VHH binders against Branched-chain-amino-acid aminotransferase 1, mitochondrial (BCAT1). Designs and how they scored, part 4

Target 1, 366 residues: Branched-chain-amino-acid aminotransferase 1, mitochondrial (BCAT1), of Arabidopsis thaliana (Mouse-ear cress) (q93y32)
Amino acid sequence: KIWGFRMHGTKAAASVVEEHVSGAEREDEEYADVDWDNLGFSLVRTDFMFATKSCRDGNFEQGYLSRYGNIELNPAAGILNYGQGLIEGMKAYRGEDGRVLLFRPELNAMRMKIGAERMCMHSPSVHQFIEGVKQTVLANRRWVPPPGKGSLYLRPLLFGSGASLGVAAASEYTFLVFGSPVQNYFKEGTAALNLYVEEVIPRAYLGGTGGVKAISNYGPVLEVMRRAKSRGFSDVLYLDADTGKNIEEVSAANIFLVKGNTIVTPATSGTILGGITRKSIIEIALDLGYKVEERSVPVEELKEAEEVFCTGTAAGVASVGSITFKNTRTEYKVGDGIVTQQLRSILVGIQTGSIQDTKDWVLQIA
Below, E stands for the ipSAE of ESMFold2; O stands for the ipSAE of OpenDDE; V2 stands for 0.75 times the mean of E and O plus 0.25 times the DockQ between their complexes.

## First folded at step 1 (VHH)

Design b11 (framework vhh_7z1x_3)
Fold by ESMFold2-Fast, scan of step 1:
Structure b11 (fold): chain B 366 residues (1-366), chain A 120 residues (1-120)
Amino acid sequence: as target 1 above (366 residues)
Amino acid sequence: QVQLVETGGGLVQPGGSLRLSCTASGFTFSDYYMNWVRQAPGKGLEWLSGISSSGDYTSYADSVKGRFTISRDNAKNTLYLQMNSLQPDDTAVYFCARDLEYYEDAFDIWGQGTQVTVSS
């Protein structure tokens, strides 16, 4: 106790929002002591996180691994005062053959870079982003669920860590990656979602940050989502701010309509996030011979769709069972043998290595 | 550019010994606390041992305490790990890692590591 030096292997700090897992103290186990059959989307603390900071010239340092735990920030840090930050979401999958796979990580890296330009931040290079993600996954390999039992969800963050009082871009940026083992994003699991159309409050406006994955986009949706959930809905579907008549996004996912052989989704014209799952589903659908339309989608077209589904990294491909608009409930086809299930099956097969990757979408990291 | 190169791994019988080396370049080695970490097949990283910049203070994980000895030669920019009484469970890729001055429990892994296989 008298003399100190840096000790690697220290206990992680406790957190009130973390799930405690017995056996998490033994980093050299092949699998963490987790009930893999009862994973949802609750935060589960892993062993390590990756971090790097920007240099004065705007380039990022090589980076380092640290024990998963709290980060220390000045109260005047840009992220805390002005919301200057971005999130990413991606998953690492364990294949039946034991390979550890990332899905289209270069697109997550590019999306963060584009978002950083919009938010006046310096960003890590594509290479540095992917290396940080790889190091996080490999250091937490025991937390990647067994084949078929879920995935390791990864949360890359880029934020203004530098302190200043005035409204200005931060002097220092931190890029950080942490993970959590997950299964189903929605509490409904494999059950279909029930959505409510929000007629008054938009999610995004032209000239805002709706087209990038800004941290500040997500706080504002919470009150609307809570009201919808208190009424028994899974989430809300937002309309455009200009006209109030075209559908845009769910709180944290893109939306698609199926009409015969045509798949329709709102165009990404500046208020809608260009989702990686969205882009991948469009490419899969085109390969299967479906017609795909990216355009303005009037809310009235919801009544004519045979199926509706949401896309997102966390949500995957989630069937919508109903949408309520102006007290009118429309029901959609769900279950097996539908277009939505076909697209989901192919996507999951590619992500997990069960289907041959002919598109260079999958990066093997182990 | 910072570079750490691990050498000295190989195949060894249970109960045997190996000495690992890590050669550092691109920074002032004598200014940094240094670590050894390992990664067994299919598992995450495990921290094993650390040594102060002067070499006066060392620390060890319980799994290796009494069997492994960390040391350094600042004149040669080299870190060592003497491994005795090796067990099959010691099979892993071994990395040396540079400590970061301003961050608790933070370290850089720069090299590809050196493979240690303990089997009969």
Scores: ipSAE 0.000, ipTM 0.247, lowest interface PAE 16.1, mean pLDDT 84

Design b12 (framework vhh_7pa5_2)
Fold by ESMFold2-Fast, scan of step 1:
Parts: structure tokens; C-alpha cells; sequence
Structure b12 (fold): chain B 366 residues (1-366), chain A 120 residues (1-120)
């Protein structure tokens, strides 16, 4: 497994996001001049980004490609003052035959539309979302890593670009897509996540924005994550705000428990993000004959699990080696030959085109 | 600004020992957690060990527990890795890195590392 590192002290802030100057000689080259064996998740600037703005009627303009670079915003823009915005995360993969593939992009498009309604924003159509992503990938084709070396991470953004002083929905919205090459999925058996159960601070509450991919969901988790990491933990596992008794999510991933032939995950009921990786793993598990339960999961049930894993676009499927709750540490099976590894292998195989797509999940764009 | 210079690698027979050093400059070393990371031939980077700023906490990958010991000397701005009972599987470039374990970001390392080869 690839492990990240954060520095203690004032220099720690500088390590959160890095920009690298790499491979900018010629835009018409097949591959950018990048050390594909040493990709992380740090920001690597690419050639182009896609942008479009909303019209007065709430529909979005056709859009265009522009050089990757800074965005100019009014200081009173809704995103800057009130956090009125959504993010998406997805990946473009290069197959062994040179095909460029997207995984379930219509689900990212639909999740953004649902989030936009929650945040009082106009959203691009599903077609416009997918076309913006396609154009971004194709214009940056040289930045899609070689087969087996990683993927091009795509960051669709939808945000209030219009200016207003009062607390109100923005008058204008911008849909923007940019990308950055990133490493392959984590290698199971090298290391596993160690989680700490956060007993006091919830990630989300009923009536809030935890069920959508709102930008404002992520600032509040940073300090909690920093404290857990300073104690040697990978991240925290949050409990529900109502009772404090049921597990929900880690900071940016869904969670699953495995016991025998049964796989359990917290039900999505307004406080938990409907992850695309989560949905896909549930479908794969059912196809393999596992029983899947989507329900409230008491924190005490962690002691009964044989395996625990997290799901997210960036992480894929990541094994959990231990969870600490009220000073009690529970350890879980990790490595090869376990259910988690089987599910990860099938998902990655479908995403990269090495396993035949029988579910119409993969969209070939080149 | 930040400079990390690894040394102490070399060739050793299975069961042998090596001690790696990392000389740090460009930051207040005593305030930072430090880690060792390795890259074996044909594989991606693998976290090996971490030590807290005051040495009160250490952690190790399962593959090296009981064989490797991480330590530091804050007065000398130097990080160490004592490697005992070396196996062919320990053959890799070894890098020192600044910081805590961070699942989300992956990592970037500094310098060319120091080569450890276990064979013969």
C-alpha cells in the first residue's frame, strides 16, 4: 500500500496539496514526460481544463477548453463566501490496447444533479457533464498514465461564481473539469488502514449536506483527521449524530464489514454519501453470491467482523487492519485470499478493461 | 528548501545487517515525524517505519517488525534505520520522508535514496 505522510508543525500545511512542473514540452506527444512509476496523489498540472457557465434561464452554455490555470472570481462569489459548491471525483483509465475508459460517468453526473438541487444550484445536464469530462480527458490524453501505471483523476466542479453580498443562492454558476495523473490502487498486504472511532464529533447530521458531495463537507473533517493522524491513526470512523451508536463513514469513504458470507454497510439515509464505488462493490458482491445488508450498523458490531474495508474513488477498495473504539483495539484479516481482495480485483479489472464489462459500466471514449 | 540525504546502503548476505542514515536540513527536524519508505524492483513504494518527533511513538510494517529499528538524533538532525536479519525480499531503494502516515495523499520522497541489496 502507498502511504501518505504529513509533517508536524507549521510546514505540515504546505504538504496538503503540491503542484509539480512536469512533462510540458509538447502537447501533441503520446505521453507527457512524467515518471509514471512515482506518481502520488499530489496535484500535477495538465494542459487543458473544460469550463461552462449558466445562462439566465439556468441552462448551461456549450462550454470550451482552456489552458489549465487559475480562475478569476469576484471576491463576493458564492463559493468563496458561503461554500455553495459541489465536487466530483472520477478516473480515466488506459487499457492495454490503448483504449481510454471512464467508469460509470452517468452516476457522477446524476450525483452532481442531486447535489445541485440540495445546494440550490443549477446543474449541467447529464449529457453536458459527460461531454465536459470527455473533452477534458481527450485534450489531456498524453497525461493518462500508461496501462498499469495509474489513472487520470478528474475533478468536476460546480460552484456559485456569481457575486452577492447577502446569504443567497448565486446568480451564476460555473461547471469546470480538470485532471491530474495519480497512482494505481493500493496494494493489499503491504499495509492496512488503522482507524479511530470519533465519539464526539459527527461527520453529518440529518438535514445537513452529508448525503451529497458538497465542498462544505470537507473543511470540517480536516482538524479531526489531523488529530487522529497525530496519534498514529490513518483516519477516523464517524458515528451518527442522533444516537452516537451507529457507524457511518470515514472522512472521505464509505465503510463495509465482512462476516462469513455476509457483507454489511451503513444504509444511505441522508447523512451518508451514496458512493459510486460503494454501489459497484455491492453489485459485484451480490453477483458473487454474498449476502449484502444495507442497514444501521451498531459500533459494537465491529468486534464481530472478520474483515473491514473502505470504498472511494481515490482509494478504490482499501483494507482496514484495525479499529480502536473506547481504547479497545479490534484487528481484522488483511492481505491476499480474503473477500476484500477478491472484490477489489474484480472492480479494478472492470475499470481498467482487463475483465470483460458485462454490466455496461465502462464507457470507451477513445 | 527541504533536503533529505540517505546513506548507509550496500550489498549484504541474507541474515546480515545494515544501518541507514538520513541527514536532514532546511526545516526544524525536531518538530517533524519521520518515516522510511522503500521501492523494490518492479514494485511501487512501500512504507517501512515511522517515528514521532520526540521518539515516544514508533511503528513498523508487518514485513519488518522485530527485524528493523527506527531511531533519530534531533541534535544531529539525523534519522536512522537499523536493519537486522535481512532477507532477499528487503532488496530496495530506501528513502527517508517527512511526516505522519497519510492515507489520502500518498507521498513524494526526496533525493535518490540509498540502495540495499540482499543476495549471495
Amino acid sequence: as target 1 above (366 residues)
Amino acid sequence: QVQLVESGGGMVQPGGSLRLSCAASGFTFSEYWMSWVRRAPGKGPEWVSTISSDSSYTSYADSVKGRFTISRDNAKNTLYLQMNSLKPEDTALYYCATGEYDWYEGFDYWGQGTQVTVSS
Scores: ipSAE 0.000, ipTM 0.190, lowest interface PAE 16.5, mean pLDDT 83

Design b13 (framework vhh_nb_b201)
Fold by ESMFold2-Fast, scan of step 1:
Parts: structure tokens; C-alpha cells; sequence
Structure b13 (fold): chain B 366 residues (1-366), chain A 123 residues (1-123)
């Protein structure tokens, strides 16, 4: 891996790396001056971001750290005109022992690689993706919240930076990583979510890009989400485009139902994102002796559930307190002692290093 | 168990030609991208050329127009035809393949290298 990285990075000037190392020398504080008790999910400007561009041969340059700030793009850039791009989301955690940990970063790297194939883009290697993330976290170590106070959210981006006029894949791609300290994704914080079922507008359709983390998947959810929030809901739950009968996803999270000893979630069939938190919760549940069903889930089945929860990197494992469908509100169990809390506690314990990692899920970077 | 074995290196005068071969075993050769890299004395290993499973080729600027990479899937062999050789092409040439594997639910990237073959270009 180290040889592969060096060889693909040989076209990048060493002086570019050296230029940015000087800036990093000034970041010697253990913690940034932030009110760690009042973090939400608002963007907080950190010190550095990582960037690299694709070469003519499709490989990415070595890359470098730069001060966090604006990027310059040609007006004809593929991302601006055709939405040719992908996002990722992941978190760096600080354990009680002071270790800085990443959770399953190879899955984020592979998901971006798969998404890049779907979007006709060149992708950084798994190794290069992980190294860009590591460099970003280490350069922003003072922004990783103290144990129990949150995480450093990381946003890897891959986008068509090359200019073209016709509808065509870009000639140049940029891989960029930035971060922001976060605590709670939803305004409700640790309180349970209240969801509204969107009966008319689907989130994704078969043959589209709903199964990859495409930038273009997220603009279309904004109007629907804003309408639901204006009515007092946390977010919306979408139905499938084909039948309008089966639940799929929340705007930016997967969904699960708990029915006795059985945990049910919509199957990933091209319209639902294969969430890393989703995958991890399924494995934890199976280890604990729960039965897990990945299948089509009729919206009417929501009234049979004892608990409902959402999964996502940003959201973590979030309890759903109610879902409103056709003006009928169904309430679910929330709080301590429930299945959702058990699954959340084990996941967080693994992510923060307080539970021994027996699955090679956690990568220590500091 | 991936194994790569280079051959065809040697001493040649400036302006001459050499053809390198790399015999591959232990994997489904036709499904993998194959590359050539080189390392000159006192330098880092550098990219020379790659050929994808579909036959697309990419070259370092320093060798473009002079070197040609090709493959024979029936023989599990990748070739590097080197023309118009220059003294600065003197290096150990390595055959390589990159593999992304899934093991259980974990994804890994592996780099596999041959032992190398020496190319010396005299003036």
C-alpha cells in the first residue's frame, strides 16, 4: 500500500506538501476554544482541509493540506452544471483513554469507489481515501471533541472539477476532505423524533442514484423536509416510487422497526443507501440473538412495531417517538431499557473504544 | 496466492529496444489491472504504465510514445515494449497488480509486486 500511494502521488510536487506543513506547525492547542456542551450540527470552521486532483491517467496526485476555505471552480465544472459528484460522511471519536478513532473507514472508501463507477468518475484508492481522512483529522486534532462531548464529523467529497460544455463526464476530478465538530444531528437532540409519511413525492426510483451517495440525491429532499418541519415534524419517511406502499428511508437515514425479538428494515434494492450504521446495527443485533429481516416493509406495518429507530453516521441511532400517516399518529416506546437503547450503547461503545473491538471495525489514528 | 515474475531485462545501448514480460499466477488474471513501475538507484519507485482488465492503457509522460503496454490473457502475461531507450530509463522494472477484496463485510486494497528485472541503458 505504501508503495502504491507513493507511486500514484509521484506527480505531485514535494514543495506543495512542504508549503502546507508550515501552516500546521501553529496548531499546537490540545482543544479548540469551543463550547463543547453546546455543539449541534451547524458548520464550525476548522483549521485545515485535504485536497487532491486526478491526473490525466485517472490516478490521483499525492494531495496536500490547505487552510479551510473556499475552493475555486470553473463555471463549466461538471459538479456545477451536471451534479457529477459524491459525498461521504464519517466521524472521528476521542476515547476516554485519549485515542483518536475512525469507525469502518474502509467501508466509506469502498462506497465512494462504487458510487464513482455509477457516476462515471475516477476514484481515489481505498488507501488514498483513508490517508486523506487521517491527515484531515490529525491536522484538526484540537477540533475532535472531548470524550462524551461529540465527534469530528468528516465530509469526504469527490466531484467533477474539470470544465466541459456538453453533457459528458468531467476531464478532471477533485477529492477533498473537511470536518466540523458535532454533537446532535436533529434539533431534538437525544429526544425522540416525530416523523411524517410523505405519500406523494418519492426519495428515489429504480434505475436512479438512490443506492449511492450522490450529491444530486439531497437537493430534492429539501422542500419536503422544510414543509414537514414547519408542521412540527423532525423529518419525513419516504415511500417507494413503484407502489407507494412500502417504506424506504428518512431524508438522510435508514429506518428500522422492532417487533418482539425481530428487527425489520427495508432491503437495499437500488433505491435505498447501504448505510454503514445500518450494516453495523444489523451485525450487532444478530450477535445479540435478534432475528433480522431485510425485506419490503409495508407502511401499514408501522402500527405493529413496538419501537422504531433511524440509523446514519450523522444521526447515529435515533429513537422515533411517533410517525404520522394519513393524519393518524402511531406512538413508539422510547428511553432506557428498550432494544434501540441497547443497540445504540453497544455501537457507541465500539466507536469510542469503551467496548473491545473484536470485529476490526475501529482504526486508531492517534 | 498472487505471484508475479518479470523477465526480459538486460543491457542495451541508447536508442535501442527491450521487451519485458511478466508471468502472473494465483488469481483470475483477466479480471485485474496490471502495471509496470521502475526504481532507479537512489530514487523512489515510480509509475511507468498500466493496462486495465478491459484493455485501456495509461502511461507516465516520460515514456509516452516510446513504451507500449499490452496483455495476453490466454498466457496470463503482461508485456512492456520499450523503444527509443534513454540512459535515464535505467532502473529495476517491477510488474504490479492492485486488488480490492471483500472478506466477510470488510474491504481491503492489496498491492502485489514481482521481484523486478534490471534494465541498463548505456550511452
Amino acid sequence: as target 1 above (366 residues)
Amino acid sequence: QVQLQESGGGLVQAGGSLRLSCAASGFTFSSYAMGWYRQAPGKEREFVATITSGGSTYYADSVKGRFTISRDNAKNTVYLQMNSLKPEDTAVYYCATYETRVEGDTWYEYDYWGQGTQVTVSS
Scores: ipSAE 0.000, ipTM 0.127, lowest interface PAE 17.2, mean pLDDT 82

Design b14 (framework vhh_7z1x_3)
Fold by ESMFold2-Fast, scan of step 1:
Structure b14 (fold): chain B 366 residues (1-366), chain A 124 residues (1-124)
Amino acid sequence: as target 1 above (366 residues)
Amino acid sequence: QVQLVETGGGLVQPGGSLRLSCTASGFTFSSYDMNWVRQAPGKGLEWLSGISGSGDSTSYADSVKGRFTISRDNAKNTLYLQMNSLQPDDTAVYFCAREDYEFWSGYEDYFDYWGQGTQVTVSS
């Protein structure tokens, strides 16, 4: 079958077909058998995933845990034919005291609701979203890396699972959460990123879906990213579609420039994703006394920056070591004692519980 | 009850200046990011500018950058928009809008409360 895993409409765990159970993946172990010192961002299969389907009235069923595995879809499902779907990304952290923490999960839930409206989908409630994430993390507790060794990356998905032939909103939606232990998003690991400015192909355009976390936003970046990586670059930096003169995003992260005591980032007026890491870094920077400017940022302004960094749940806060524009390479400050490191350290400290959370940003789930 | 009331609109000649004010009540003003949005006759809404709750972070649309300045006085629960070098195409109804704290896209569909609007007409 397409995915070997079937979800039924009965709302019971018994309605889910389980693919595989092995002795090596025993759920009663404190930690899974994995090399915690050599985690990257490759998919590592965990024990369980959470799933629920929409009812005819648009509300979602209670949901249930099932073994991680394939899903079965009708060939005419909305996601397969029309790309009607959203992704989210978030992380569960293990603190030094053994607490398991989620960072600002209500913002992921709200962003999915807004994206669902844009994509003509019904969405789970904020409570159902957070509950699904909590259940997934707790069922996969042994896969949350030890303190300082990474995080459990969570992938909430919302997609049109209902079948239709015509171009129309799906008759049924599925909300699903799975996870994978991770450390570094970029192959450079802890090294600074090297970016290439993509002058011809935009990431998003005004009136499109660049401001929501639509599944269809990510397929189109793959060719551009492959070309850049084949040339030795970490990723590309996209320019705006209207003028081709202002910087916007890399493939899956927001970008920031540091100029003295001022931190500059492109404004999120419809073509740029409002990143949760982006929002959090802005708030941390303001607390530290930096001035923050959200505005159009001309590509020529890159040569005036002292530091450049990217933000994203998967990427964290990643220093940019260089950007190449029209074959001219500009280098930036990296390492310790810089603004980027200060912001990263505070964010990670809050996320892992080593810095007191004064903003009610972290949710303890265990 | 949340209320936002705009004042300061009117008729101005091209090249002139106006300062709009928005007085807020019914909520903790300093806890919310605030925005200015306009609607020209027969056109859709256009986001112009945003400011963080503390007033330290500001953002602007390209059409108004360098001409308009957003600011706030949290002690007075008041948001301002200083408009310089006004042009005939700046003619619109100007709205004060409170950003939903959970949305950061800057689009008008992410605002939870709006003022009544104030008319700005730029003509000779």
Scores: ipSAE 0.000, ipTM 0.118, lowest interface PAE 17.8, mean pLDDT 83

Design c01 (framework vhh_nb_b201)
Fold by ESMFold2-Fast, scan of step 1:
Structure c01 (fold): chain B 366 residues (1-366), chain A 121 residues (1-121)
Amino acid sequence: as target 1 above (366 residues)
Amino acid sequence: QVQLQESGGGLVQAGGSLRLSCAASGFTFSSYAMGWYRQAPGKEREFVATITSGGSTYYADSVKGRFTISRDNAKNTVYLQMNSLKPEDTAVYYCAADTYRITGSYTYDYWGQGTQVTVSS
């Protein structure tokens, strides 16, 4: 062998369960022992995770549930050496009637498939993706928060688990799903966000991976975000790499401006992620009679907006209270009776099943 | 030549108040965000408060509701009014100016020498 250190003879350390096992069988309880009123976005260990590996023909194995815990990787794994991987984010909701619901999971599956093509990876089918997510939620049903108390955040991962020394696509891929109960992504909770415009450092460039949910997109935002948060800002708003004149994204969310009866958002031209919450809000706004513009949005246009909001699975629909650009602060309308609240209420109602789903967006899994 | 000079620190009992001042020179003060950081022995320097050129204020959760940052552009001075002081507020307090970045630095560009605040009991 080329490398002297290898983990031959390593076996799965934890018990592996190949069949579906419910949390009720193991704990005999409806809900986990968690303070549901004090959930943030910190990682909480659940009972099980789902995993499957690619076969030599590019198809994925059936998959299995295992106890939540660490995974073992070869030091030469593609993800560790070359960042060959994708993440997804989605939520399972418990409705007032006890139903467990997923929101538009086929779009998460398709986005991962498109991202996998961009990253030169094999991906699970849409059906296999959804099956892995369903198994993870059902095995962790006791961790889905009570109605109105949050959601179970799901993290589907696809990554190069196979070893390769040269710069090349991995020899094997792993699809893995784990979850964590969550409430609010931002520490502000339901309070409005305060953003800082990052004038120098772009989030993405044309020809890069900004338009897919690549793992490598997120490491580079950490220092910029850390600095902004240390100054008391919620996050940063990035400008385009080409001109430095048009707004694009927050670190992990899309952005919208409200101008009268018109809702404006940056177009997804290859540097901006096609967010599922973004797509859903556009469709809701159009149904309500708003005009929606997907285009280049000059940073100077921020001063013309009555409201600004961010969209993301983790963030939901979050009002922006202010944006600081060149040390000048612009304030926006927040609270009740505004367009942002109307859009948020309809989205949450559909996601939780309190509003009738007329668009086939919601998948009931239990 | 940028200079920041803090004053107003000292010894105070728990529940007391102090007002810190930072006099700035060598730059167009009204165009820059100003901030306060603190560092206790054996700990990292932590954010306390900032005020933008437009007057917007932001606070660390640990001081929100107790501390108030303000500025006087005519006097090139930023202030930190500290009320309901606690022993855990004991630290050296630093004034900072967020100026134009040429080199891609992600920290405050200019720092003062610091002023000691000690809260007893």
Scores: ipSAE 0.000, ipTM 0.097, lowest interface PAE 22.9, mean pLDDT 83

Design c02 (framework vhh_gocatamig_d2; at its last look DockQ between E and O 0.07; V2 from the best seeds 0.00; counts 0 for: pae E 9.5 > 2, placed apart)
Fold by OpenDDE, look of step 2:
Structure c02 (fold): chain B 366 residues (1-366), chain A 120 residues (1-120)
Amino acid sequence: as target 1 above (366 residues)
Amino acid sequence: EVQLVESGGGLVQPGGSLTLSCAASGFTFSRYALAWYRQAPGKKRELVAGITSGGSTVYMDSVKGRFTISRDNAKNSVYLQMNSLRAEDTAVYYCAAETYKVTSGWYDYWGQGTLVTVSS
């Protein structure tokens, strides 16, 4: 009498508690309780984050909003073990008229796609990316700073979340978006950047991921940045790894030189990230009648510049006050009425809706 | 119904040029980003070039300076001018548009593709 113990496999239905955030009309205060006058550039916990995962076919599922918090990640996730991850950076602005505006979000989405291909990743579609960003901003609308007080910095992430052992692409990917209110990096009167030229450690190599916004690009340069900061520098200007003779970019920004009516910037050739702010500044400069050169820029050419500035999502258009190379400090023009300020003003004006967008750069989301 | 129809593919010698065209219908063309993808045999489909609704362009590094994406909203068409073609550019090229479906959300629409063969 063989008692066949029918192991009733109780399928533990992981009750995804869909907390139906019942739309209680919380009289959502127009603004979060934040000191808007003293915002920094640091992580502030907002209300919600957006996430979606890839399906087996490489497509991403319908995304969802959840309360901002920790994510559950397998310890064998590709991002943790093999650095398979990308980031984006963008900002939402509140206009004077109350509009909430995104700046060129399609470019972020497309850049992520290109990066994903380089990193052997699946990527959300452009519109799926934008939708995720929109939902994030709308859900956190109270965290979008008042006009002139800052922006909501948005961090889209794409990373291998599937578990794997061995160097291979992840079986699953996660697209996640969170935001943080941040101060405008360059309030009127913020100190110009002082850069140190790093001669030993390059940021990127030919054939590497320098032209991709990969998470793995930043870890390797943290020590270089720390050393420079300990010496009183704002950041580091890197040279090309191949020759050590040409400037490339700053840790998280592109660099520009102003020489009379000519603006010079290093060409993007795989070792330099093609910044969206960079692209926008080039277009604005051309529209204003400046000559723009995208080429190799010898480090010695820094002495010929009247102005130097950096561009990035976080930094915006930042003036460089000085660059130190081989213990020689070169100073540049800073302040009002300079080309850097003109370009910045136009860019910020478009971003915030104070200047008419004639190029369809701004997406209104609310 | 959203339709994308590619044309212009064919056999070309190394160093040659081709222009791909994609005619789109079934959606408000001017509101959406467009892209060209390619898929070589045994390889993953990859983004070659993209153009935003505002006309801004992005390229993969290997085609920069050689390929140009453009759009004509009046003709609901997107183009890919390919110059200095290389053997490695051999692939099926796909036009892509993105639209919203009520049932599935945001979705990429693909053409059937056009074959580009670069061979001596």
Scores: ipSAE 0.028, ipTM 0.514, lowest interface PAE 3.3, mean pLDDT 88
Fold by ESMFold2-Fast, scan of step 1:
Structure c02 (fold): chain B 366 residues (1-366), chain A 120 residues (1-120)
Amino acid sequence: as target 1 above (366 residues)
Amino acid sequence: EVQLVESGGGLVQPGGSLTLSCAASGFTFSRYALAWYRQAPGKKRELVAGITSGGSTVYMDSVKGRFTISRDNAKNSVYLQMNSLRAEDTAVYYCAAETYKVTSGWYDYWGQGTLVTVSS
């Protein structure tokens, strides 16, 4: 027998150490050994990730599943030197009937494709994007939380993996999907958010990349967010770079105001991400008979709102309890029986399959 | 100018077939997702079938196996082949093109609609 001293590809005898239970055997479990009642938004290592690389002609290879782990990059990779990359965020849900569901994955695929063009990158096809997401979820099925206990957050990313010294588009791109089980994005959990209006630093500039989910958009928000959190706030609300008078986004979510039967949100005019949750909430609100206004929203209108909420895949539909602007704190309605809760409940119901999907938003993958 | 023009609607008996066509102009067709929606009198507009820029398809449960959506990027056209038609399929059918724009977020274009009537 060969005891740990053998070359790869050679038929080898099992050693005592190699007879220990393998990770592959644990992957047959219906559920991973996780406290599903204590999930937050911290990274949890799952079993597998999906990856594919671009060919010289700009098309992507078929792709493959690999064990979740580190990736190797050339020091001159485009992502490391020039921030040439995009992220996406989406969730897989387990319904009460045991179905595994994705919400509007075609929109994530399309947004990445358009963002890739803006960032001078080749992108996987919509089919390849969705297939990579499906394979990642199914390989990590045991990590999809039980009904009502959360979701499997998926992080598709596309980045310049090819090496280049000059300021130029990368010679090779990698599309990668990994996941992590999650419950609540904000540290407040299901409690209402407290926001601070950032008067000096804008999130995005007209002609920049605020309208795409660029990796480089997120590094610059970190110091602003750190400072706000150190003061007890959940996040900041940014103002437009041109006038400094109109609200735009929080760091990683869209914002909405409720004024009677009217729901107001900043228009997507090149500095604000067209959120999929934002789009879905607008459609739900219109179906319920609310008036929806997509326009410039002066910061002074915050005091006229009865409710304020944020939307994002990670955040879901999160109530805002207060916003502080120029040392003046405005408080908003929160909890049950409000418009925000009605919209959240319908969205979650559709996403989890407890409300009939009449819009063909949900893709069943298992 | 962006334009979507539907054709192929009409009167057909239960169990019959129709093919709807939608001709698009004024945009880079290959970059857009395309969909067929329908609206029956007194009902809300509903998605019947969709096809992404990459060719992936989605269908409403009640038409799955009966309807087929396809696209021809060379002809800037999307099609809906409707087989085994039922009275409940009676509606105005709309062609829609949806994309993401960096400068405006999610954006869609709608055709004028074409009437499909399934009756004996």
Scores: ipSAE 0.275, ipTM 0.665, lowest interface PAE 3.4, mean pLDDT 86
Fold by ESMFold2, look of step 2:
Structure c02 (fold): chain B 366 residues (1-366), chain A 120 residues (1-120)
Amino acid sequence: as target 1 above (366 residues)
Amino acid sequence: EVQLVESGGGLVQPGGSLTLSCAASGFTFSRYALAWYRQAPGKKRELVAGITSGGSTVYMDSVKGRFTISRDNAKNSVYLQMNSLRAEDTAVYYCAAETYKVTSGWYDYWGQGTLVTVSS
């Protein structure tokens, strides 16, 4: 356009909904016309998204489904100017028996609420969060991949949409949920990661937002990760900012070491995100009779591990084949018949319904 | 609001037994790990026993074979059966449920505690 963009006061705050759609019953239950065998982990636009907003008192409106589309955002919105935003990550699974399942969605809801307090944001209730996710999955049911062909990745998103030029909490917040069908983060046959230990740039600092799933945590990771990838590594393993001597986590995943019957993971301390997959794997490992230690883990201890693996919603449970620290490359056991594979198969079995869920971790929504 | 209320503490002679209970509210009880901690006068709080959402248990070495943690999801309650009590078991016992904190990740919510005194 030949005219510049202008903002008209605070009433030009973001509009996340351009069209209202009633219920999930607008679409057939058959699968979307997608090449399910060639999915990656990238955006595929689906039919619908869920949206709601708050007012200054912090209460969120009921919210509605709308067609997937762009959102209108005031240029002075808090998210754009001051980074006031949170994400979550979840998956919906279709089991061989036809069920559509969510995995521990109340934990995502709780983590968002607590993260919102840290970020001075209002948050939907746990009930509103889960309801928005359920509506999104049901409205996009044809986009949930067939059994064995991946999952519907769900992105709950909370951000300051109210306009302000000063550093202050936004006057209005938008909560949004959308989905994208994805396959596993790593295709079979490339599951083993090769990590590089970053010694100079930590991922997080005490007092920062490393324990919150803030959107501002992810931009700074990009340069370090790009440099490691250009050198042939899969990702970066970070050390703590305080001492530079203890491992913390990978760019977007937690890390575990296997030492005989003992499984070790760095303790969470505000600089390591409390992963839901991490939490779940610890519980599964205990169920199986492993000793689990959550503690500081000196980087030199990597030499003592038999196996190393990462956990995250995107990556699932991913084997690490090697870690390079300074000039030393340490290799780890990978493949079948190892602890990592045992833990992965149980987690995936529960998530997809092929293993009985004795813990009420799975929420069936269809 | 998350609430954990312990009960069942008291005075017991060495070799005796007590059952502690903890009633929970304000969260989906069946989906969380629960634990009992204890704190003796002048000492740091220590983990006594934990139970996952799936029912797997962990115990500190000194209580293995003597204490049993269990949960009843229908009653939103977690229990600690303490047998063969010793003077060193004297402490305030706390029920904990794991929650999320920015500074700690998944962190235990704490009850107010119940006193167990083992004395002849």
Scores: ipSAE 0.011, ipTM 0.454, lowest interface PAE 9.5, mean pLDDT 84
ESMFold2 (binder alone), look of step 2: mean pLDDT 81; pTM 0.818

